# Designs tried in a protein design chat: VHH binders against Imidazoleglycerol-phosphate dehydratase (hisB). Part 30

Target 1, 187 residues: Imidazoleglycerol-phosphate dehydratase (hisB), of Pyrobaculum calidifontis (a3msg0)
Amino acid sequence: MSYRRETRETLVVVELVPGAVAQVETPIPFLTHMVETFLFYAGLGGRVYAEEKRRLDDGHHVIEDVAIALGRALDQLIGDRSAVARYGWAAVPMDDAFALAAVDLGGRPYWVVKAKLPNVAIGGYPLPMFPHWVRSLASEARATIHIYARGRDPHHKVEAAHKALGLALRAAVSPASGVQSTKGVLK
Short names: E, the ipSAE of ESMFold2; O, the ipSAE of OpenDDE; V2, 0.75 times the mean of E and O plus 0.25 times the DockQ between their complexes.

## First folded at step 16 (VHH)

Design j1 (from n2, 19 letters changed; framework vhh_enristomig; at its last look DockQ between E and O 0.91; V2 from the best seeds 0.80)
Fold by ESMFold2, look of step 16:
Structure j1 (fold): chain B 187 residues (1-187), chain A 123 residues (1-123)
Amino acid sequence: as target 1 above (187 residues)
Amino acid sequence: EVQLLESGGGEVQPGGSLRLSCAASGFTFDYYEISWYRQAPGKQREWVSDITSGGSTNYAESVKGRFTISRDNAKNTLYLQMSSLRAEDTAVYYCATREYEWTGDTYEVYDYWGQGTLVTVKP
């Protein structure tokens, strides 16, 4: 599933292929790394390409536009929501950090991110944009997303959160579980 | 948990110098903006100086040219070199940092403070 988003400031192209390896290219190294991590743990590959036509706001447009494009592509990929597990969650440690993510694919968008972070940019990525990235993804994927992250290192906290979100999404999109009736023979 | 411990305070003559240190633990120091504040007896705590993760510095007008903030990320330590000290610099000096929890268009601020170190400039 493919989605192209072009504005005056950015171009984003997303192709999502279950089970494939992701090729991610963005102008913000930390965003590239986080999207690669998210997709890997979600079991999704394909292509994510983003470029800036001009930078006006420290990468805010690119970060949000990638989340929007990914969310739209995910919405298309999920398709019939009655056929998936709908809920998924994961807990992920990363050294001192711990992240918990929970996802509901029921169609109602909502988001909560509880992570105490410094106001700093890591690899060109202003950390205040991380909750906004989650918001944009949840809105466009029509999903409710909760993330909790704790730890001493902000990089580890945000990375663990992306790992947890990927794993939670993978569980949520899996085929609905079924239990087949087992009948014995009366002897 | 964020922990900050100031040291280096003491008594000094007018025009003298002191170097304050702030030992940090419980967080990855180099990602954080760290600040010095001070509180004179009977006064509100006031901002003195800060230094960003990238090393950019800012100073209150009252200390500009006399105080120098610096950081040693390898030692998780913040410094304040004070010179040309005056009686009005007498205060308890605090090291501080903060975290944010963003909730859409707004955020909560979490401030972390050391216990302070007393600087007394003799009359």
Scores: ipSAE 0.686, ipTM 0.867, lowest interface PAE 1.2, mean pLDDT 90
Fold by OpenDDE, look of step 16:
Structure j1 (fold): chain B 187 residues (1-187), chain A 123 residues (1-123)
Amino acid sequence: as target 1 above (187 residues)
Amino acid sequence: EVQLLESGGGEVQPGGSLRLSCAASGFTFDYYEISWYRQAPGKQREWVSDITSGGSTNYAESVKGRFTISRDNAKNTLYLQMSSLRAEDTAVYYCATREYEWTGDTYEVYDYWGQGTLVTVKP
């Protein structure tokens, strides 16, 4: 499964496959690490490539476009929502930090990120962009995503959140018998 | 739990010097911008100085050239070196830091304050 997104600002290529280890390359080191972490714990391999064609901001576009491309790739990879568990959740500690993530692949995009963070960039990644990344991912993956992260270290908070999100997604995409809906249908 | 504890306050004569300290705990100090504020008797709290995680500093016009803000990340401590003190510098001095919770196009702000330390400048 491959998805290509190209704008005037960025080029993003996402190829997702179950298993293996994903090769991730972006111009933002912390973004690269977070995507690697997310995909690893989601049990997804493949390739994620992103480049900035025009750098007019602090990485806003590349971060969002990577999330968009990942979301769309995930949506395609999942395919029939009636064949998966739909729901997944995970709680992950990382030293001082603790993160809880929950995912619903029910077809309705929604996001909640509860994490108190300083207004600073880590490895070129402005922390204010973390909720935006989740929002974009949730929207394009047609998923409801809840993330709660607490702790003392903002790096650990965000990383724990990505681990938890990956694990939650992994559970949500697990095979299931029958439509996981009392309505009998999913979007 | 985020905690800030100021110390070093006291009585000093005009023209004197004093160094304040702010001991921080409950968060990873290195990532945070930290600020000094002060509140004089009968007046509103005012911003004095701040220092970013990267070490960039800013000062209120009233203290520029006289006060120096610095940080020791290894000790999780913020400092304010005050010189050429004036009567109008008399105040309770507070250190503070801030966190944000971004929710789409909006955000909530969480401010954390110490209990303050009193600086009195008088003959």
Scores: ipSAE 0.835, ipTM 0.912, lowest interface PAE 0.4, mean pLDDT 95
ESMFold2 (binder alone), look of step 16: mean pLDDT 81; pTM 0.789

Design j2 (from n2 with K3Q P14A M34V T40A D46V L47V G60S D61N T74A; framework vhh_7b2m_4; at its last look DockQ between E and O 0.81; V2 from the best seeds 0.74)
Fold by ESMFold2, look of step 16:
Order: structure tokens, then C-alpha cells, then sequence
Structure j2 (fold): chain B 187 residues (1-187), chain A 123 residues (1-123)
């Protein structure tokens, strides 16, 4: 439900509350927007707070550390994985862009991101960090994540990918099918 | 689909000037770096000038001080102003942009090229 990560470079605090509104604050505007988007579509709220103690790498540590903290908090929130659907996927368009995400909560971490992007920063977020963000999230959530995105606009591609990942996760954590004899459910 | 179309090439006497244009379509131009390359007869294609999405520029030593790269994001166009032209500037000029696909600690590069425009500088 909650996780605190403090390093010499960053502080990250995450509290996840199903069904609540997310309060997200980071030093990188595009990261804030992407995390808000991800959590909204995942049906999760609570608090995500991140700060840099010293900016040495154009936000690389903060972006990765937020993914690590979110992954740890998700692992805690999911709990008994035998009680959830385990797999989830979504396809999301945004204007010209189209993204697919698929998630397996089976416990083995793996990641694939197939998105052609320019080497540019958007709202303080270097786009090369997007695949690293996914890798860190998958590792710490103990999940396999695949993301494919295409389109003309890199902002739309990355945003559509975060929406798709949120929806995929929401489906994956839903209670296993309609028999009421299953062990605990994520609410 | 990504398209780049060069124009403005031709025949010019040494000491003259030409302005090349590169019109871009099929992608959100503002986010992309653009480069001009040239390929002289019998030589490999080499970079001449680069401009980042933010407008920062870089030039090869052979053209520095004579060529100027610029961009107009409202028109989706990159320009190469070529002054004080020399016979050794004779080449096919290409504009290009690129994308990257990161797969962990490595990446693949995808280049997108125009068809090129011939510049011929006579002695």
C-alpha cells in the first residue's frame, strides 16, 4: 500500500489507494502527468511524491526511482496473486498515436518497449527514459510488461502507452472470475 | 508516413550562394532533430550541419562560417543557406531526421531521408 525510497540523490514516497484520486508531485512536469495518467487508468489513487536532492543527470534518477517505488507499492497492494485475473491488456488511441500494453502479474519480471522516438525531452522528461521507467516498474512489481506504440507525435505515443498500461494493470488486478470461492480480492 | 522533400539545388558559379529547403510532413516536426548531409561524387555521405528540436546547431569544419542551418517550425521546414560556394561543395544534398528505439542498454537507429537535390559549383 505504501513505500518510501530514499537515496543520496532522491526521495520518493508512494501510497496507493484503490478507487481514490491520485495526488502526484514530482520535479518533472511530464513525469507528473504520465504518473497521474497511469494511476487514473489503473483505478488507483493516493499519493506519489518525489524530489531531487541534487540534479546530476537531467532527471534520470527521479524517473527511475518513481518507477521503483511504484512497483514496490504495487507488489504490496496486489498481495496474493492467485486471487487476481493475472493478465490484462489494452489498446488506446490518442489522435494519430496507438499504443498496446499487456501485463502478466505472474511474478516473473520482464519488459519489452517497442516505440520509435526522437531523442528529445518533453516537459523535462528525456524520452529515452521511458523504456527504463517501464523496466524498473516491471522489475519491482514482479510483472511482465509489453508495450508497443506507433504514431506521428511522440508525446501522444508515450501518453497513450501510459494510458494503455494503466488499463492493462487495472484488468490484471481485477478479481478472478465470478465464483465467490476465490481467495481474497483486490478492491 | 514521414516525408522530407528538398528543393533549391542547381548550378552556381564559385563564390555564389544557394538556399536549400527541406519540407517535412507526416510527423510532429517540432520534436525532431534535422540534419543536412552531402555526398560528393565517389565519396561517402557525410554530415554537413545539424539542428536540434530546440534550435541548437552544429557544423562540419568544411562549411563552418559559410553555411547556416535554420528551422521554421511553423512551416515544418529546415533551411541550409550556402554562401561562398566552392567547387568542392559539389554534391547531392540530403536532409534527414532520425528516431531511436531503446531496448535496455542499447538502441536501434532509424534514419529517414529525402530524395536529395543536386548542387553543382563551377570553377
Amino acid sequence: as target 1 above (187 residues)
Amino acid sequence: EVQLVESGGGLVQAGGSLRLSCAASGFTFDYYEVSWYRQAPGKQRVVVADITSGGSTKYSNSVKGRFTISRDNAKNTVYLQMNSLKPEDTAVYYCATREYEWTGDTYEVYDYWGQGTQVTVSS
Scores: ipSAE 0.654, ipTM 0.845, lowest interface PAE 1.2, mean pLDDT 90
Fold by OpenDDE, look of step 16:
Structure j2 (fold): chain B 187 residues (1-187), chain A 123 residues (1-123)
Amino acid sequence: as target 1 above (187 residues)
Amino acid sequence: EVQLVESGGGLVQAGGSLRLSCAASGFTFDYYEVSWYRQAPGKQRVVVADITSGGSTKYSNSVKGRFTISRDNAKNTVYLQMNSLKPEDTAVYYCATREYEWTGDTYEVYDYWGQGTQVTVSS
């Protein structure tokens, strides 16, 4: 599945396929690493390319647009929500940090990120953008995402969260028989 | 758990000097901005000096040129060198750091404080 998003600020191309290793290229090193991490543990390969056409901020648009594009690509990749497990969760430790992520592919966008972070940038990635990234991803993937992360090191918190989210998503997209809803239908 | 512990306060004559220390634990120190505050009797707590993770510093007008904030990441400690002390500098001095948590389109702020150290400047 391929998705292209181009605005005045950014160009983002996402091609997702099950398996393999994703090739990720963005102008923000830490974003690149986080997307690589997320996709790897989600069991997704393909290509993620982002460029900044206009640098008007500290990476806000590129981070947001990458999340949007990934979400839309994921939504398309998932396709029929009645054929997947729908729910997934994972808990991941990373040294001092611990993260728990849960995903519901029920078609309702919602997000919760519980992570106390300093207002600083790591590898060009403003940490305040992490919850924003999750929000955008959840919205465009039409998924409910919960992330809880704790620890001493904010780098480890965020990275553990991406690992957990990837694993949770992997579980959620696993094949299942029948609609995983008491209502009998999913959006 | 985030913890800050101030030390180095005491009694000093006007024109004297003191060096306060703020020992931090429970978080990766080098990612965090740390601030010194002070609260004089009957007055509001006010910011005295700030130092970012990158080492940039800011000072209140009342202490500029007399106080110096610095940090040692290896020791997880922030210092406040106070020179040319005045009776008006008498206060309990606190160090603090801050975290943020997004809640919808806004964020919550979490401030962490030490217990404070008393600085008394006699005339």
Scores: ipSAE 0.782, ipTM 0.890, lowest interface PAE 0.4, mean pLDDT 94
ESMFold2 (binder alone), look of step 16: mean pLDDT 82; pTM 0.800

Design j3 (framework vhh_7d4b_2; at its last look DockQ between E and O 0.93; V2 from the best seeds 0.77)
Fold by OpenDDE, look of step 16:
Structure j3 (fold): chain B 187 residues (1-187), chain A 124 residues (1-124)
Amino acid sequence: as target 1 above (187 residues)
Amino acid sequence: QVQLVESGGGVVQPGRSLRLSCAASGFTFDYYEMSWYRQAPGKQRELVADITSSGGSTNYADSVKGRFTISRDNSKNTMYLQMNSLKPEDTAVYYCATREYEWTGDTYEVYDYWGQGTQVTVSS
């Protein structure tokens, strides 16, 4: 499954393949690492490519557009929501940090990120952009995403969160029999 | 838990110097920007100086610029405030501070962490 997004500011190409290893390339090293981590634990491979055509800010647009493209690619990959488990969750420790992520692929976009972060950039990634990344991903994937992360090291918190999110998504997209809804239908 | 402990305060005459220290624990110090605040009796707490996580950039209140120097040693999890040419108007409780943010959708919720403060008194 492939998705291409091009604006005046960025070009993003996402090709997702279950069970493979993802090749990720972005102009923000920490973003690259986080996307690699997320996809790895989600059991998704393929290709993620992003470039900045114009950089007028601190990487806001490339971070957002990568999340958007990933979300749309995921939505396409999932396809029929009635054939998946719908729900997934995972808790991941990373040294001092602990993260819990939960996903609902019910078709309603919503996000919650509880993570206190300093106003600092790691590997070109402004940490306060992390919740924004999750919001964009949730919106375009038509998913509800909850992330809770705590710890002393913000790098560990954010990375643990990506691991947890990947694992949660992996569980959520697992095959299931029947529509996982008491209403009998999903969006 | 975030813990900040100030030290180095005292009573000095005008024109003298003091060096304050802030010992930090409970968080990864080198990822956090740090600040010094002060509060004089009957006045609001005010920013004195701040420093980026790496120490590469600093900012000072106009009232202390040229006299105070903020620095940090990330290997020691300690921030400093060198105060030279002290004036009576510098008398205050000085607080070490750091901050975290949590994006809540439309806005960021801010979490401030403070030390207990150290008293600086400048008098003849």
Scores: ipSAE 0.772, ipTM 0.888, lowest interface PAE 0.5, mean pLDDT 94
Fold by ESMFold2, look of step 16:
Structure j3 (fold): chain B 187 residues (1-187), chain A 124 residues (1-124)
Amino acid sequence: as target 1 above (187 residues)
Amino acid sequence: QVQLVESGGGVVQPGRSLRLSCAASGFTFDYYEMSWYRQAPGKQRELVADITSSGGSTNYADSVKGRFTISRDNSKNTMYLQMNSLKPEDTAVYYCATREYEWTGDTYEVYDYWGQGTQVTVSS
């Protein structure tokens, strides 16, 4: 399941392969690490490649475009949503940091990120972009995503959130046991 | 839980110096921009100086430029304010502060964290 996104500012290529090892290459080290973490815990591999065509001071375009491409590739990978568990959640601690993620694959995009963070860049990644990354992912994957994170260390909070989101997604895409819906359909 | 504790205030004559310290705990100090604010009698709290998480950039209120120096020692989780050439107008309670954000689309909520303050009085 693959997607290519090219703009005047960036090129992003995503190929998702369940059960494979992920190869992630971006110009932002912390973004690379977070996407690797997310995919690993989601049980997904393949390739995520991103490059900048123009140097941008804040990295906003690359971070957003990776989320968009990942979301589109995930939408393709999930396919018929009547065959999956639909809901998934996970709680992940990292020292005193704690993150909770919940995912609904019912087809309605929405996002909530409740994490108190400083206005700083970590490894070239401006932390204000983390909630924006989640929004773009949820929108393009047609999923509702909630993330809550607390703790003393913002790096650990964001990393724990990516681990939790990966695990939550993995649970949400698991095969459903029979067709069990009170409405008989998803939207 | 974020905790900030100021020290080093006192009563001094005009033209003298003081150095304030802010001891921080309960968070990973190295990631946080820090600031000093002051509140003079009968006035609103105002920004005095701020410093980036790495210490690589500083900003000052016009009223203190050239007289005050903000610094930080990330190995000690401590921020400082060196106050030279003090004037009666500098009389205030001085607070160290930091903040966090929760971004919600195009807007955000701000969470301010304050110390208890330390009194600086410049009087003959």
Scores: ipSAE 0.650, ipTM 0.856, lowest interface PAE 1.3, mean pLDDT 90
ESMFold2 (binder alone), look of step 16: mean pLDDT 83; pTM 0.818

Design j4 (framework vhh_8cml_1; at its last look DockQ between E and O 0.80; V2 from the best seeds 0.75)
Fold by OpenDDE, look of step 16:
Structure j4 (fold): chain B 187 residues (1-187), chain A 124 residues (1-124)
Amino acid sequence: as target 1 above (187 residues)
Amino acid sequence: EVQLVESGGGLVQPGGSLRLSCAASGFTFDYYEMSWFRQAPGQEREFVADITSSGGSTDYSDSAKGRFTISRDNAKNTVYLQMNSLKPEDTGVYFCATREYEWTGDTYEVYDYWGQGTQVTVSS
């Protein structure tokens, strides 16, 4: 599944396939690493390419547009939501950090990110953008995402969260028999 | 658990100097901006100085400028406040502080962490 998003600020290309290792290239090193991590634990390969056409901010648009493109690509990849488990969750420790992520692919976008972080950038990634990234991903993937992360090291908290999110998504997209809804239908 | 422990306070004559230290634990120090605040009796706590995580940038209150210097040693998880040319109006409890944020994507909440403070008294 392939998705291309181009605006005045960025160009993003996402190609997702199950089971392989993703090739990720962005102008923000920590973003690249986080997307690699997320996709790896989600069991998704393919290609994620992002470039910044106009540098207007501290990477806000690149981060947001990558999340948007990933979300849309995921939505397309999932396809019929009545054929998947719908729900997934995972808890991941990373040294001092611990993260819990839960996903609902029920078709309703929603996000909750609980993580206390300093107002700094790691590898060019402003940490305030982490919840924003999750929001954009959840919105475009039409998913409910909850992330809770704790610990001493902000790097570990954010990375653990991406691992947990990947694993949660992997579980959520697993094949299932029957519609996972008491209503009998999903969006 | 975040812990901040101030030290170095004491009694000093006007024009004297003091060097305050704040030992930090319970968080990855070199990711966090650190600040000094002070509170005089019957007054509100006020900003004194702050320093970025790397130590590359500092900021001071108008009262502190030219007299106080904030610095940090990330290897020791310690932030310092060198106070020169002290005045009686500098008397108060000095607090070390750091801050975390919890962003939601639309809004954010602030979490401040403080030490117990160290008393600085400037008197002739």
Scores: ipSAE 0.807, ipTM 0.897, lowest interface PAE 0.4, mean pLDDT 95
Fold by ESMFold2, look of step 16:
Structure j4 (fold): chain B 187 residues (1-187), chain A 124 residues (1-124)
Amino acid sequence: as target 1 above (187 residues)
Amino acid sequence: EVQLVESGGGLVQPGGSLRLSCAASGFTFDYYEMSWFRQAPGQEREFVADITSSGGSTDYSDSAKGRFTISRDNAKNTVYLQMNSLKPEDTGVYFCATREYEWTGDTYEVYDYWGQGTQVTVSS
């Protein structure tokens, strides 16, 4: 599954391959790290490539456009939503940080991020953009996403949130359970 | 939990100097802007100075400019306020502070964190 998004400000290419290793290249180091983390815990690999044609907004366009492209690629990958578990959640600690994510793949987009953060950029990533990244992902993946994070270190809080979201998505896209898939085990 | 502990206040004569310190714990100090405020009896808290997380930029109230200097030592998780040429109107409780934000779309909530304050008294 692949998706290309090109605008006046950015180019983004996403290829999602379940079970593969993700290769992520963006002009924002922390965004690269967070997308790698998200995909790893979601059990998704392939390629995410993003470039800025010009930087006017401290990375706002590229951060949002990566989320949009990922969301569209995920929507395509999921396909028929009747065959998946639909709901997934995970709780992830990272040192003193803790994050909880919950995902509903039911097709109605919504987002909530409850994380107290300083107004600072980490590795070129303005932290106010983290909730917007979640919003854009939820909108394009047609999902409801809730994230809660606490802790002392904002880097750890945001990273733990990406781990939790990845794991929650992995659970949500898993096949719905059934006797047909487990008959070989029940004998 | 965010904890801010001010020290270095005291009683001084006009024209004197004091150096306030604020020891921070319970958060990764290097990511946070820091500020000083003060409050005289019967008055609202007022801004004195702030400093960016890296220490690369500072700002001051009109009454503090030229007399006070805010600085930080990120290795020691400490913010300082050097106060020179003190005047009786500088008397008050001095608080260090920091902020967090919770964004909910196009709006946000601000969460201010305060120390307990240190008393500065400039006697006539």
Scores: ipSAE 0.649, ipTM 0.833, lowest interface PAE 1.3, mean pLDDT 90
ESMFold2 (binder alone), look of step 16: mean pLDDT 81; pTM 0.784

Design j5 (framework vhh_8h5u_2; at its last look DockQ between E and O 0.01; V2 from the best seeds 0.00; counts 0 for: pae E 13.6 > 2, placed apart)
Fold by ESMFold2, look of step 16:
Structure j5 (fold): chain B 187 residues (1-187), chain A 125 residues (1-125)
Amino acid sequence: as target 1 above (187 residues)
Amino acid sequence: EVQVVESGGGLVQPGGSLRLSCAASGFTFSDSYYEMSWYRQAPGNQHERVADITSGGSTNYPDSVKGRFTISRDNAKNTGYLQMNSLKSEDTAVYYCATREYEWTGDTYEVYDYWGQGTQVTVSS
């Protein structure tokens, strides 16, 4: 499944391959690390490439555009949602941090991120952009995503959240039979 | 106070076209993280989403209107649009513009939903 997104500010190319190893390259080291972590725990590989054509906003565009492209690629990869489990969740500790993620692939986008994140950057990544990354992913994947993370170390919180989200997604996309809805349809 | 106001509804023949507008005030498209959606409701039915557009420009449509409806925006005019082509009698409904603005507080999203009052679209011969 391949998706290319090009704007005035960025270029993003995503290819998702279940069961493969991900090759991730972005201009923001922490974003690269977080996307690698997310994909690893989701059981997805392939390629994620992003470049910033202009440096206007300390990576805000590229962080969101990677999430948009990943979400679009995920939506395409999932396809007919009648073949998946639909719900998935995981809880992940990382030293002082704990993250809980839950995913509903029912087709209605929504997102909740409950995590105290300081206004600092790690590896070129302004931490307040993490909720925007989740929003863009959920919107484009047409999924409901809840993330709760606590702890003192903001790096650990965000990394644990990516691990939890990956595991939750992996469970949600796992094979199942029939439509996973009491109404017999997805919204 | 954020407001959204629809316009452009009316009576049209089957096969015709209409363009709906959603003028936003109280926030600026280019300075905000937002989504804009169009919904419709015919008498006796639930609301149906017919188009979405994100601040990043991604769009989505249900099968009932895909290929016939196009959502867009003009950041300079702070206005979104729904271009409705090849209209059918089944498209007759009140159309609502809805926007969702997102602000991160450092702990959680603050989500602000704004709905217009609706504009009637009637497709009849």
Scores: ipSAE 0.000, ipTM 0.207, lowest interface PAE 13.6, mean pLDDT 83
Fold by OpenDDE, look of step 16:
Structure j5 (fold): chain B 187 residues (1-187), chain A 125 residues (1-125)
Amino acid sequence: as target 1 above (187 residues)
Amino acid sequence: EVQVVESGGGLVQPGGSLRLSCAASGFTFSDSYYEMSWYRQAPGNQHERVADITSGGSTNYPDSVKGRFTISRDNAKNTGYLQMNSLKSEDTAVYYCATREYEWTGDTYEVYDYWGQGTQVTVSS
């Protein structure tokens, strides 16, 4: 599936397919690495391209717009949610860091990020933007996402979180028989 | 309850050195994400930030003290420091340790500010 988002600030193109290795290009090196990591562990390939048309902030728009585009592409890729497992979770250690992610593809957007992060930038990525990235992704993917990350090294925490989120999503999109709802329907 | 206590101030001659300490309790440096700053206030003046350090280790200094002052922290001791070298008479002030803690609640950041009572530094011949 392919999704194109263009605003005054950014151009983002996302093409997602199952399998393979995603080609990711963004103007923020750490964002590029995190998206690569996320998609890899999600078992998704394809292409993610983002450019900043206007540099008016510290990368806020690029980060959010990439998340938005990814979420919408994922929503399209998933399609009929009655055919997937719906739920997925994973726990990932990365040296001193530990991250737990859980996903519900039930059609209700919601997000929780419990991770202490300093107000610094790594590879051009303001760490306080991580929760915003998750929020945007969850909203546009129409998914509930919970992330809990602990540790001393914020780089490790954020990266572990992306790995865990990818694995959780991979599990959630796995094929399943029947609607995974006691109500018999999903949004 | 979080408490921040400064120490190490005193009387020193011009060109001398002092090391201030900022001991924190109820707040753990190694488990928190914060900005720690040293402020000073001379009589009749406003508070001036003379150094800051993030939990990640980034430091900043104004030109007035750059090259003379060094801020650091010891996580094991849960203590911040301000090494002051080549002290001048204009460095005379009450020095305060201030810590700003950021806590993510799941949907927003909560910001908590903790200040000490200050320690007097006097540079005089």
Scores: ipSAE 0.000, ipTM 0.217, lowest interface PAE 11.9, mean pLDDT 90
ESMFold2 (binder alone), look of step 16: mean pLDDT 78; pTM 0.767

